# Designs tried in a protein design chat: VH-VL binders against b7kms5. Part 44

Target 1, 80 residues: b7kms5
Amino acid sequence: DTFETVRNTIRIESEVDESLRQLCHEERITKETWLEAAYLYLCEKPEELAQVIQLAQERLSQRKAIADYKRAKTMQERFL

## First folded at step 21 (VH-VL)

Design a_5
Fold by ESMFold2, look of step 21:
Order: structure tokens, then C-alpha cells, then sequence
Structure a_5 (fold): chain C 80 residues (1-80), chain A 124 residues (1-124), chain B 107 residues (1-107)
């Protein structure tokens, strides 16, 4: 029975990544197995999954706002 | 066939306690993804969610009731309990237990089968 | 808390009529909504989950539609057994909340 996997790249904020790496090390698991377990667990409790999605949307919006601010500041500096 | 039967209701004075039972069959609360909820309905009023217990003993409560109500279970008897303490007149209601299921594909849950309810009356 | 507001609160109709009941959420609940039917002195019975999926054994004259904040339950041709109170419920936010109900009466 083959275990089919896919490889991908994600970006995680440095402070969050550091904490996650330390947790995975202490628990003797990988980020990959943590991600898979977290998703599967939440799918069995969609009421909780909904809360995680709300938080993810908030984080995404904040990252976009910071990126937009930085682009606007760069444009201002080119014209001043 | 999933069935749920509530019991333990009655007339009780304010400040006292009651423990409701929900006896169920046709499913196991140890099965992953399964849960059972308590919902109540005051006379002539709508439905109010009280609590939910998951297969792994994780629990959620209506925050207005959390300090006074606790949910527990005995899987060997296929029975779930609602302990209600410091009862008030506004706790007068029919109390239902309901089977909770979910869909992995739709990322949501619902209460598919309900018991017929047990009546709690809080008065002097 | 998410407020679920049903309209109308009361609906009078005849056997054979097509009726619609609406449910509005105070914020986006995606499609995470269920509809229940309750007859006097009885427990609620699930009709529709995930906004539009019929529960097994529910007649296909019942249908659900909507997403986000606006949802509709439609009965295409009323039968005598359909006179009851109908509730929507959101399952996207804690605490889980129900609409106040729509009583469907025979005219």
C-alpha cells in the first residue's frame, strides 16, 4: 500500500515558525504530520474549524494590509 | 435507527438541582465525529442551544449557562447527563437531546435526530 | 452572538400553495445553516442541512437556498402535514443559535 504525498512550499511568520518547530521537536513529530493531524481533527469538529478559518482570514487580511502599506511608502519615496 | 430518550425532568424549587438523562441507541458516542447536544425550549418560545459533547469528551456550553450546567456521559450505558445547578425560573423549559453529525465534504454539522424531550419546571 | 432573524413570524396558507420562509444571519455564516420542522408537542425534525441538502426521508417539495447571510426555505406545494413551526439554525459560530421560528398555519 503506497503512501502518496505531494511537496509544497509555505511561508510562515518567523515567530510562529520558531514556536511550531520547537513544539514539533519536543513532541517528536514533523510539521507535516502536525498539519495533517490538525486538519483532520478539525474536519471532525466543523464548529471549531469555522473558528480557525475566521482567525486565518483575519491573519491574511492583516498581512495584506501591511504589504499594501509598504508598497505605498515605497512609491511615495520614489516621487519625493 | 438512531433514538434518544430524555428523562429526569420534574417540578423543582428555585436554587435546587436536577440531573437530566439522555439514553440513546443506534450509535456510539465513542465513534469519531459523533456528538450529542442539549437544546431547550421555554413554554411558547423558540429553541435555545445549551451544550454539546463530542466523541472525545470535549464539551461546549452556552456561555449564559456554563457556570451552572455541566454535561457528562457513561458510554457503557449509552447515556449522557445534564447536571443543572442553582435552577432559576427562566430555566423552565422542555429539554431535548439531539444526535450531532458532520460532513467532511461540506465542512459543517447538524442535529439529525432529536429526542421527544423532558420537561423541567422551576417554581415554588 | 449571531442573531438569526426569520420572516415572516406567522404565515397563513392553503394546501397546494407555494410558500417561502426567510432566515437572515447578523453576519456571514457561509452555508452552515440547518432547517427544522416542529409540530405542537413534538421534537424538531431536521429538513435541510448545509443550507440546501435535503435530509434523508424528507419530501422533495422542501428545498433550501442561500449562502452568506440570506437563506430561504421553500415548500413547493403545501401538504396537510406541513403545517408546523419552522426554525433555522446557524452552526458557524459559538454559541449555536436558532431563528425565532415561523409558524405556518392553515388558511
Amino acid sequence: as target 1 above (80 residues)
Amino acid sequence: QVTLVESGGGVVQPGRSLRLSCAFSGFSLSTRGVGVGWIRQAPGKGLEWVALIYWDDDKRYNPALKSRFTISRDNSKNTLYLQMNSLRAEDTAVYFCAHRVYSFEKWTSWFDVWGQGTTVTVSS
Amino acid sequence: DIQMTQSPSFLSASVGDRVSITCKASQDIKSYLAWYQQKPGKAPKLLIYAASTLQSGVPDRFSGSGSGTDFTLTISSLQPEDFATYYCQQLNHWPLTFGQGTKLEIK
Scores: ipSAE 0.546, ipTM 0.867, lowest interface PAE 1.7, mean pLDDT 91
Fold by OpenDDE, look of step 22:
Structure a_5 (fold): chain C 80 residues (1-80), chain A 124 residues (1-124), chain B 107 residues (1-107)
Amino acid sequence: as target 1 above (80 residues)
Amino acid sequence: QVTLVESGGGVVQPGRSLRLSCAFSGFSLSTRGVGVGWIRQAPGKGLEWVALIYWDDDKRYNPALKSRFTISRDNSKNTLYLQMNSLRAEDTAVYFCAHRVYSFEKWTSWFDVWGQGTTVTVSS
Amino acid sequence: DIQMTQSPSFLSASVGDRVSITCKASQDIKSYLAWYQQKPGKAPKLLIYAASTLQSGVPDRFSGSGSGTDFTLTISSLQPEDFATYYCQQLNHWPLTFGQGTKLEIK
């Protein structure tokens, strides 16, 4: 393995990010290597991967709902 | 070539315990990604998933059976076990062990090879 | 739990016929579905995994299709050795569950 990496911009919910950062610090790993490891692990257990995907879809739906609300609110404020 | 052979079946009275064995060859349960599961089939009925064990000794159970059944392994013997306690009449079935595989590309698993099964009869 | 419902439960057909068996999931299971064939007194045999991938060694007259909640196993030209019971299985949710089976009989 060459360990060639690709730069990504990842936005994580603040409370989750803080918890993950703390975990990575305590375990002397990085969020990047944690993500890689977690994905590889779940690929080996696709039954679990399926559950994580469902959770991720729910979280995405929540993000979209929040975003829509914020946009609507901003629009309302502009016309007041 | 993957092969699995179940044994330990028999006739038992309700409330008793029984341990099934599954001797396998052609693979190692120590190999990352490997899994082996138990699936049972009542007489004249369909298939029911019982339990699954992964290479890392992680285990999953049918919730209806978790309190009474325990899946385990002995890697040195290439053998899978199913400890069945407090047996009931409805546990009467052919019990199959099956080799579980997965795909990185398809993000799913399946049971590609099954044993011939061993018969468990729970009767008064 | 995810209920897997196969249809029909019984199917009569003749050699050479094109037959289709349907499996419906009570929830979206993506493509995480397998098809098995079982003959009397024998262990189930894997035919299809990931909804549409043919297992090695299985004749190409077998095919699987579908995603989400609706899946189909098709035998393009029924052979004498194909008369058996067929089961679908979802592998997207714990506990893993099977359809009730479809018995394919000779007409």
Scores: ipSAE 0.717, ipTM 0.911, lowest interface PAE 0.6, mean pLDDT 95

Design a_8
Fold by ESMFold2, look of step 22:
Order: sequence, then C-alpha cells, then structure tokens
Structure a_8 (fold): chain C 80 residues (1-80), chain A 124 residues (1-124), chain B 107 residues (1-107)
Amino acid sequence: as target 1 above (80 residues)
Amino acid sequence: QVTLVESGGGVVQPGRSLRLSCAFSGFSLSTRGVGVGWIRQAPGKGLEWVALIYWDDDKRYNPALKSRFTISRDNSKNTLYLQMNSLRAEDTAVYFCAHRVYSFEKWTSWFDYWGQGTTVTVSS
Amino acid sequence: DIQMTQSPSFLSASVGDRVSITCKASQGIKSYLAWYQQKPGKAPKLLIYAASTLQSGVPDRFSGSGSGTDFTLTISSLQPEDFATYYCQQLNHWPLTFGQGTKLEIK
C-alpha cells in the first residue's frame, strides 16, 4: 500500500512539544507517525478516546482563557 | 505517607469465589497518572502481576487470569477490590496491592509502595 | 510474554562486599525496568526505577544500569540489612513480568 499525505501546520505548547520531540527522537519515529498511531490506537478503545477528547477540550479552554486574559490586560494597559 | 492495606483473604475450596479489598490512604486514585496494581506470590515462588487499574478506571489484566478476576473500586471509601472467581489450587498466594506511578519524561511506570498482603489458600 | 531472567538465582556474600545481580529480558524493554527488595514475610520495596533512577530514601550504595535487554543492580558495600531477595520487573510489555528472583544470603 501507498499512503497519501497532507501538509499541516500546528501550534503546540512549547513544553509539550519539547517532550514529544524528545520521545520521537529516542524512539526513532516522527511526530506525524506518532499522531497517526495514537489516533488509531484510541479508535480501538472508544471509552479511552472519549477521555482524551475531554482532556483536549480542557486544554483548549485553558489556552483560550490565557489568550483572553492577555488581550484584556493589553487593552487595560493602554488607558489614555 | 502512602499506605495500602489488603484484606479479605482466607481458605476456600476450588471453584469458589473471594473478593479481596485494598484500602489506601495518602493518595487519590482520581489523580492523573496514578494507578493501583495487584501482584501475587505463591508459596516459595516469585512475584506475578495480576491486574492494574488506572485513575480513569481503565483496567489491565494478566491474560491468564482475565476471565476469572476483575477489579472494581469504591471512590467513597478509598478502596479497590479484586473479585476472584472459579478459584484453583494454583491461585494460592499472598496478594499485594501496590501504588503505581509514572514519569512523563521517562515514559515508564513503577510500583513505589506496597501493602503487606493478604493470604488466599485454595484447597480441598 | 517477556521472560525476565535473573542471574544468579542465589548469591552468598559478606558484609562489605560489592555484589551485582543481572536481569535479562527476552525482548528489548528500553529502560522500563524496576528493581525491588523483599525480606521474608514482607512486601517488596522499590529500590530503582527507570533502570537507573534511585528511589527516594534508598541508600546510595544501590545503583542500577543497563538498557534494552541487559540490566544490572549493584550494591557497592553490602550491609547486614541488605540480605534479601531481589526482583527485577519490566513495565514495557503486557503482561508486566518479574524476574524469578535472586536470593542474597550471608556467607
């Protein structure tokens, strides 16, 4: 079989990315193969996939809250 | 600090059931990355892993025992249980529960604190 | 299943000796190995995790080394309280498996 691929750009928290990069380096794999394997593995355990999605939603909310806070703080600091 | 105490062992006939308890303190099984394992040791023999339960109630079993043994927990009592059905003579052992932790950076786990065990004897 | 083979099965030594116990895995387990000490009638106690990391509160005369398939536990200067049975355990493959044990006795 041949694998069709797409090019994507993602942003990951720097500490998480550094840990993931180190793991992939030590295991001699790529980030994209890790992502593919993790998704496929979790698809075999839908109850575990549901928990990963819940955690991802929590992290998304945290990132949004930090972004909103920084935006509000920047507006506050520009009082004229 | 971390304390685990097993109970519920005893002498039973083959084919019967027992439920072991592991009462713990000093940690929460709701904390991410925490787990508790069951390990057994037959008289004069080495250690054999039985089962593991994760903070999220995910469970793993020794395949040789999976059809007969199940883990459950009671969050309100800080206690987990090992239900053992269709007991056989070879299930005679001391059963330990042990606190499982992991390292995100080292990509592995280990059992850092153990209870003193409860004895199960399966004999005619 | 991953077979964990310890050597020697039995070791007789004197207080003050340097001793080494080896553990060989039937397949690569990276550094996902722990060492435990067990005294008669007692529960196992963790000594080393991740092949080489010393557990808090364990004396520094204990050390671990190795990766892949071959691992070593070393006691640099044996003390009276170190006479026990030692087990390795791999945590890389299901089911989790232990070595058969190494009994360390007083000469």
Scores: ipSAE 0.019, ipTM 0.658, lowest interface PAE 4.9, mean pLDDT 87
Fold by OpenDDE, look of step 21:
Structure a_8 (fold): chain C 80 residues (1-80), chain A 124 residues (1-124), chain B 107 residues (1-107)
Amino acid sequence: as target 1 above (80 residues)
Amino acid sequence: QVTLVESGGGVVQPGRSLRLSCAFSGFSLSTRGVGVGWIRQAPGKGLEWVALIYWDDDKRYNPALKSRFTISRDNSKNTLYLQMNSLRAEDTAVYFCAHRVYSFEKWTSWFDYWGQGTTVTVSS
Amino acid sequence: DIQMTQSPSFLSASVGDRVSITCKASQGIKSYLAWYQQKPGKAPKLLIYAASTLQSGVPDRFSGSGSGTDFTLTISSLQPEDFATYYCQQLNHWPLTFGQGTKLEIK
C-alpha cells in the first residue's frame, strides 16, 4: 500500500500520515483506532501527556509559520 | 480498602545495597492506569520522589537516583520492590510506597494512599 | 526540573483560624497539583488533587485553588488535628517534585 490518497477528518502532515498509514497496515489496525488507543494510553499516563502536548504545540507553531510564509510569498508574487 | 506496608529498612554502611519491599492490597498492579511509587523523606526534611512503576511495567526514576536505584514488582505477590545500590549517607530516609491513580477528565495523577514507611539509615 | 516553593515554611495559628498556604511552581503546571498532610511519624495523607478536588473523606474545611504557577491550600477553620506539615506536589513533569513543606504549629 503506497501513496494512496485517503480522506481524513483531520489534516495530517503528509510524511507523518504516510508513516502512520504504513505502521497501521503492518500492525493490522487503522489510523482511527491507533489515535484512539494513543489518546487513551496517554490519559492513563498523564505524566507523559505533557510531553506530547508540548510537541503538538511546537508542530502547530511550525504549521503557522509555514502558512504565513506561503501567504507572504503569494502576495509578493501578485505585486511583481 | 487500599493498604501498603513497607519493609526491608535497616542500618547499612556506605557502599552497601539494600532491597525494600512494599506489600499492598486492595488493588492490582495489573489494572490499567494503576501505578505505585517510592517517595522518601530524609530526617527532618521534605518529600522526594524516587521512582514510579506503571501497570504495564513501565518505569520512571528520579534522575539523581536512576543509576543506583531500581524499581520492580511481583504481581503474583502484590509486592513492590526498590533495589538500592551503592548507598550513601544522603540516602538515609524513611521510604514510603504509595498508590498512584489517574483521572481521564482531569488529565492528571496523584498518590492517594501511602504506607507508613520503612527507615533506611546509611552510616559508617 | 520544576521547583515548587511553599510559603510560609512555618506558620503559627490558633484553633478556629483561617489559614492559607501557597505553593509556587517555577513554570506552568496547569492544575496538576496535589496537597498532602503529614503528621510526625506518620505517612503523608492526600488532601487535594488536581489543584482543587477534595479527596474523599477529607473535611470540607480544606480547599485548594489556583492554576498555572500559583496555588493555595486553605483551611477555613483550623481544628486541633490540623496542626501538621503540608506539602504540595506537581505531577506534570518528570521528575515529580514536592514543595519544601509548610509546618503549621499551634500558636
Scores: ipSAE 0.687, ipTM 0.901, lowest interface PAE 0.7, mean pLDDT 95

Design v_2
Fold by OpenDDE, look of step 21:
Structure v_2 (fold): chain C 80 residues (1-80), chain A 121 residues (1-121), chain B 107 residues (1-107)
Amino acid sequence: as target 1 above (80 residues)
Amino acid sequence: QVQLQESGPGLVKPSETLSLTCTVSGDSVSSSYWTWIRQPPGKGLEWIGYIHHSGSSYYNPSLKSRATISVDTSKNQFSLKLSSVTAADTAVYYCARIDFYGAELVPFDYWGQGTLVTVSS
Amino acid sequence: AIQMTQSPSSLSASVGDRVTITCRASQGIRNDLGWYQQKPGKAPKLLIYAASSLQKGVPSRFAGRGSGTDFTLTISSLQPEDFATYYCLQYWKYPWTFGQGTKVEIK
């Protein structure tokens, strides 16, 4: 069997990315295959999936907050 | 697709308060900055001010004492009130979005169609 | 407030012509300069932001240049749909201010 892959640009927080990189290196896997495996595993674990989604939502909220702060700063600079 | 639409009375009497609402679709008012701009007939553009859902706002000093911009997240709208109007406030009023590409400011990438408000007795 | 002066106030041109509009700021505004196109009875349309960044969907015949106090909008080859009034906007300091506009008319 063959399967198609899709190229995506994924931006990961630097500390998390480094940690994940190290893990993948040690386990001789790639971040892509790790993500695929992790997702497939979680698809069979609804409670764990829900927990991961919750965590992901929190992280997204944090990213948005940071972005909002940066935008606010940009707007404030126009007062100076 | 982002769309903006102005609404409100097209006629206001002198000394009364001009009141307009901008209805936003295709984007959340909580995710951007929003602005009002006006244009007297046959004349140029004048920036009125901006609003953010956080309450952050700024008004053109030329209108600061009379202008109030507010956001209603529940209706995905933002509004303009201009008090003590005179004939000089007769203009087409536009609402628009202030966007960001990252931290880079992109002013007025989407506009409403504009609504004419005439101040007359 | 920062004053924005456009030149010329109006010009006549033909289809295919190269058109250049200038906008001068009364003080330095870095690259916080936008260009807008407005047709009669319509809302302005963003063409250029950050002095030289082309807005998505805007034809490549439009180009913005400049920094500091002097800015230009160039239409490399004027098309029929380009006859309109153009405005520059500084958004470096509050209040944000527009130029008085440049009307591009058919010769």
Scores: ipSAE 0.647, ipTM 0.921, lowest interface PAE 0.6, mean pLDDT 95
Fold by ESMFold2, fold request of step 23:
Structure v_2 (fold): chain C 80 residues (1-80), chain A 121 residues (1-121), chain B 107 residues (1-107)
Amino acid sequence: as target 1 above (80 residues)
Amino acid sequence: QVQLQESGPGLVKPSETLSLTCTVSGDSVSSSYWTWIRQPPGKGLEWIGYIHHSGSSYYNPSLKSRATISVDTSKNQFSLKLSSVTAADTAVYYCARIDFYGAELVPFDYWGQGTLVTVSS
Amino acid sequence: AIQMTQSPSSLSASVGDRVTITCRASQGIRNDLGWYQQKPGKAPKLLIYAASSLQKGVPSRFAGRGSGTDFTLTISSLQPEDFATYYCLQYWKYPWTFGQGTKVEIK
């Protein structure tokens, strides 16, 4: 009976964000309602949720590896 | 809130090894680059070097290969060892963080309180 | 190593004055310059990175500018809490080096 919300900031890969923005526009929904609906739907489907979690873990690992690589290059370029 | 705290002996005899530990809270030693800086009393700042959990490191040539920085992930700490010390190594020693805000390198954004190490007989 | 020279070595100014500190590098460092404030008995505090980017929580009266070899830190309206020594740092090429410091005294 309570519609309390929390303000959050997230970062989404630009190609994914563009696609998600277009989907939300076409369906006349918001990103936040899409996120809520996706999570609530997946909570009822353990096998599908597990697949999403696996993909999320793979994307997290890839984003970390790319960031670490770029940061290492930044530090390496400073040698004479 | 990220907090760094130096610990170790405040008095070291000449020719011995200076050893300091920095305890990190509010952040993981695996998430950033970590560094030591020193300041002789009444003088300016000198960068010692850095360590990263990947094994990447740099040491200021002014220390003549006497410095070693290492990480202990189980205690969330990193440390400095400086061998063969002389009176010239008397200084306040600071631990600090080297971080990235996105792709932007940000040097020494958080510092410990500093600890004075005196080299004397 | 890249030598960083600050000017002046010290200055005295009144509360409300505009203060400018200069830092010159012995060779080009792009915009890889930081400014730090240090009060007696305390650790330095980051004010500005990338020559002109204001660190979170630092008052807007602090402004950095410059690129290449010539850089300035400006305090637009000096406050009593701004009494400190200020250091520039080049972090383009190793070893990273600090300027010798500028001591700011409030009259």
Scores: ipSAE 0.588, ipTM 0.897, lowest interface PAE 0.8, mean pLDDT 93
Fold by ESMFold2, fold request of step 23:
Structure v_2 (fold): chain C 80 residues (1-80), chain A 121 residues (1-121), chain B 107 residues (1-107)
Amino acid sequence: as target 1 above (80 residues)
Amino acid sequence: QVQLQESGPGLVKPSETLSLTCTVSGDSVSSSYWTWIRQPPGKGLEWIGYIHHSGSSYYNPSLKSRATISVDTSKNQFSLKLSSVTAADTAVYYCARIDFYGAELVPFDYWGQGTLVTVSS
Amino acid sequence: AIQMTQSPSSLSASVGDRVTITCRASQGIRNDLGWYQQKPGKAPKLLIYAASSLQKGVPSRFAGRGSGTDFTLTISSLQPEDFATYYCLQYWKYPWTFGQGTKVEIK
């Protein structure tokens, strides 16, 4: 009766995670089943999948820019 | 795993330019800071400076502005040029990585094997 | 530039001994101190970063302590493969500078 599953760790922005947890609680589903359902649904909808991918790329770019900024600040502070 | 390998001439004449290349595998030169360190035979270590693909850099004043470090992203390499060399520049030259584990700065976590450059007539 | 002074400059010890190497900075460097091991004919290898954080793959017999200006590297049970020269590095302010090294010889 059990599906084969893979354990992963992910990092999600706190406000987004809070909103997702609230949705899952209200709908009586788990975060994992929501992720699976969202992906399976989007697989059949190429245009909507492209929009999600574009947003994911934007968020990835924002995360990289923040990390790069913090790293640059760390290196810059070491001047006299 | 991340691997670094120095290459370049082992013998350089006085007043000429020392030129070395570091080839990086298992990582992208665009993902970290990159550096050169040298060690005269039988002596300690001296940091030369660093480069980042953004153009951020630092050079040790002990080299009197003779050093230039550059990045070639298409070949996944970075290089050192040291101009106007003298016998005092004879050393083993190492390339190395400067990285971040999360927000934590971690200097020289991986090194090349080193290459001896001798400055001699 | 911040000067880093290691002591002792050399030592001899037996397998199983506890060995302590000290590193003193000429001014405060917070915890921006690394320890490196170099065996003859080889490149240095990172042991400790941030004064006390153990690099992946480094045996737990190595421990770093200190902050500010006074730092130590301790090898709790010296092994034959620990024959090497050990360097500290300050990386708080440019130029980053190494100590002069401590040569550890196994009796």
Scores: ipSAE 0.588, ipTM 0.891, lowest interface PAE 0.9, mean pLDDT 93
Fold by ESMFold2, look of step 21:
Structure v_2 (fold): chain C 80 residues (1-80), chain A 121 residues (1-121), chain B 107 residues (1-107)
Amino acid sequence: as target 1 above (80 residues)
Amino acid sequence: QVQLQESGPGLVKPSETLSLTCTVSGDSVSSSYWTWIRQPPGKGLEWIGYIHHSGSSYYNPSLKSRATISVDTSKNQFSLKLSSVTAADTAVYYCARIDFYGAELVPFDYWGQGTLVTVSS
Amino acid sequence: AIQMTQSPSSLSASVGDRVTITCRASQGIRNDLGWYQQKPGKAPKLLIYAASSLQKGVPSRFAGRGSGTDFTLTISSLQPEDFATYYCLQYWKYPWTFGQGTKVEIK
């Protein structure tokens, strides 16, 4: 078939993941079907997609700052 | 596809300053820690130190404060200057990356090809 | 500084042999140990990080073991491309230091 799946590794903030797991459980869907549906819905709505992209950019910036802090700590612990 | 390439003079006179540049492609110098390592002919490897674009750095005390590493983000390069050189500073000089795979520190995962610098009159 | 001592300094082996190289640290370094392979005229290549984690693209015949002060690199079936000099690196405390190297030669 032309409809195939791929496997990916995704890191999600723990509180967001817990909320998403609860939603999927309550609605009797899977994370993968929710993700696909959300993306397909947004593809038809350019202004709403832009808002989601802006939020994603803000979350990415926050994740980078947290990662940079942890990496700096790792490098600093190696001084005598 | 991270690639690093050293450039600079291959011959330096005693007491002068050795100056090398590493050009980075396939990655941003603002995304990782960057380092220099040297190897005298027929001998082992010596770590010189590192720089991070935030200004964080370390220098091996064996170089007695003669080494300075700097970053030029606009050219995507970082550089080494080693002052007051002697014949003991003759070596192949490598630039390399210090990175993180997730939270895991991974030292010197990518290297340049190396450049021989000879200190001689 | 933490001193890293490799043994043997050199060894001769044939294609297909199992080869073991050891690295001892003068102090505990947890598992902050890397292994590098260097061929003449070339830069070192990372093989193993965190004592036992295989770098991407490195054949599974390479295996690292150990923690604390005693570490080994094993090549389970030596190939023609494996004749090289091998270095360990401690990266727990600054300055990070390499072992003196182990040259693996064809018999």
Scores: ipSAE 0.583, ipTM 0.894, lowest interface PAE 0.9, mean pLDDT 93
Fold by OpenDDE, last read:
Formats: sequence, C-alpha cells, structure tokens
Structure v_2 (fold): chain C 80 residues (1-80), chain A 121 residues (1-121), chain B 107 residues (1-107)
Amino acid sequence: as target 1 above (80 residues)
Amino acid sequence: QVQLQESGPGLVKPSETLSLTCTVSGDSVSSSYWTWIRQPPGKGLEWIGYIHHSGSSYYNPSLKSRATISVDTSKNQFSLKLSSVTAADTAVYYCARIDFYGAELVPFDYWGQGTLVTVSS
Amino acid sequence: AIQMTQSPSSLSASVGDRVTITCRASQGIRNDLGWYQQKPGKAPKLLIYAASSLQKGVPSRFAGRGSGTDFTLTISSLQPEDFATYYCLQYWKYPWTFGQGTKVEIK
C-alpha cells in the first residue's frame, strides 16, 4: 500500500532532541520514522502507551508552566 | 479558529454600571491574556486593560478607579464592568486577545465585532 | 503615558500608489509597536506586530519598519480593499496607547 505523508513542525526539548538525533543516526533511521514506529509499537502495548501518555502529560504541564511564567514576565516588564 | 463576541446592554443610564461579557470560542480563556478596548463614535481607540485567569490584571489609569475585568473559566468568558458611567463612556467596546509568539507579545490578534454602548438618560 | 502621534491624519491615494504612514512615540518604545487596519463598522485588524513582523494572513504589500521612536507602515501598492483607517499601538509600557489614526481615502 502507498501512503501520503503530512508535513509537521515538531519542537522537541533540546537535550531530548540531541539524544534522539544521535540514536537515529546510529540506527540509520529518521526522527519521523522513529516516531511512527514508536507510536505503532505503543498502540499494541496498552500499558506502555498509558505510561507514555502520563509522561507526556507531565512534560506538557511543565512546558505550560514555563510558558506561563515567561508570558507573565513579559507582561510585568511593561510596567513603568 | 478563535472567535470573540461581546454581549450586554446597548444602553446604560448615567451613574450606572456598564457590564459587558466576551464569549470566547476556539480557545480557552485560561490559555491567554484578554483585553478590552473602546472607541467613541468617530474617534480613536482607547485601551482599557487586560486580565489573566491567574488574576493578573492591569487597568488604564484613565479608567482604573471604575473598571473591573474578570474571567469565568467555566463559561469561557471574560467581562468588563465600568462603574459611574457618563456620556464620555459612550463607545463601541471591543474584546480582544493578547497572544504570544514565544515570549514576544502579539497584541490583539483576534477581536470581537464590537458592541455599541450608549450612555444616555 | 506614552503619546503616539501619527502622520498624516488623513491622505488621499490611488490604487497602485505607495503609501507611507508614520507613527512617532513620545519616548523610546524599542520595537513594541503594532499596526492595525480598521474599516467602517468593523473591528480593527492586526497587520504588524513587533514593529516589523507581518501578521499571518496579511498581504506582503504591508510592511512595518522602525525602532525607538519613529515607525512607518508602508503599503507598497495600494489595493481597493486597503482604503481604511490605520492605527499604531505602543505596548512597551503601560498604559498601552494608540495613535490617533490615519485615514487612507481614495483620490
């Protein structure tokens, strides 16, 4: 079967991105195919998927907190 | 897409309190800063203030003593109250979003259509 | 409060013309300046933020330049839909303040 690809912009934490990049290089794969494969693998592993989701939620929460802080700081800088 | 819509009485008597609500769709009020701007008929724009769901807010000194902006996350709305109104408060009132690109401010990327509030006896 | 002065208050131009609007701040505002377009009976529309950043969906014929106290909005080739009133906004310091507006009319 043929499939279409969708262009996505993915922003990854720098240390994680570097580690992933190195892994992909060593294994002669791409980040894209890694993500696809990882997702498909996890789809067959409900317990592991749940764990990854939880971890992802935690990371998202942290990102939001940092973003909120930065925004607040930006707004505060506008005071005379 | 993000949509904002103002609602409230179009007529307010002098000395009463102007009350408007902005209903937000396509975005959570908890994810951004929200603002009110007004424009007297045939005149320019005046920034009123902003609100964040955390309670952080600022009001234009020209209106600080009379203006209150609040957020209702359960309804995905934010509101403006302006007390002790006079004819000078007659204006089209706009609600808008303050967005960010990273840490960079992008003020007023989305606006409501505006609602005319006339102060008259 | 920081005062924003736009010039001119109004101008007449023809389709295809290059139009330049100026906004001057009473004190330095770095690049915290926005440009908005407003048509009659409509809410303002964001065109430019951070003095020179084009808002998504805005035609490339709009360009913002400047820093400090002097800023310009340029429409490289005026289109029929560009006849409107334009406002600058400083958001460097509270309270945020608008210019008085520039009405671009058809000649």
Scores: ipSAE 0.646, ipTM 0.927, lowest interface PAE 0.5, mean pLDDT 95
Fold by OpenDDE, last read:
Structure v_2 (fold): chain C 80 residues (1-80), chain A 121 residues (1-121), chain B 107 residues (1-107)
Amino acid sequence: as target 1 above (80 residues)
Amino acid sequence: QVQLQESGPGLVKPSETLSLTCTVSGDSVSSSYWTWIRQPPGKGLEWIGYIHHSGSSYYNPSLKSRATISVDTSKNQFSLKLSSVTAADTAVYYCARIDFYGAELVPFDYWGQGTLVTVSS
Amino acid sequence: AIQMTQSPSSLSASVGDRVTITCRASQGIRNDLGWYQQKPGKAPKLLIYAASSLQKGVPSRFAGRGSGTDFTLTISSLQPEDFATYYCLQYWKYPWTFGQGTKVEIK
């Protein structure tokens, strides 16, 4: 079998990344194959997928909020 | 890719209000800070102010009393209104994006092509 | 407002020349300085931000240096497409202010 891979730059929260890294090490897999497998698994689990999507949306919102706050603070500092 | 395009009347009479709109493509106006900059013919650049969808804004004191910048998220646009214009307000007006690299400011990484507004009776 | 003074106001140079433009702030602005290139009839283009960070897509012949009050933009080897007007911008304190510009003309 042949397959093509796509290079991605993925930024993961440090604590999650560390935990995932440890898991991958213990199970002798990679974060890449973990993500592929997890996605494919979830594609067959609509309820679980929905839960993961919700969680992902929440995490994205949090990231955005933090980023927005930092930017706002940067802009506000220019008044002082 | 991010694109900005200014639109509005190219001619405004003295004492009237200059109104321009910047249409943003390739980025959401709710995700960045947006700014207006103008340049009188043959002259340098003057920063007018910025707007954020949150309502955060700042106007150059030179124009503060007359300038209003607003955001329309539904249209993915932001606008400039400059009241009580005079010949001194004749300029090419640019809209631009204020971006960030992390917490570091990257001012004006994308610009519109600019639109000439002439104040004349 | 912080005043930005560029020097020279204009200069003549030839292709291949090393060109240096200076921008001085009336007070310390740390590294919150940008450099922009503007060609006739076109919008300014960001070259450098944070005094020395090269904007994506900008040729490496452009370099920004400095901190505090004195800043420089250097074009190591002037190319035909580099003849333009250059502006510095301080964005340390409001209102953000531009230098008066430096026109780089062909000798």
Scores: ipSAE 0.649, ipTM 0.929, lowest interface PAE 0.5, mean pLDDT 95

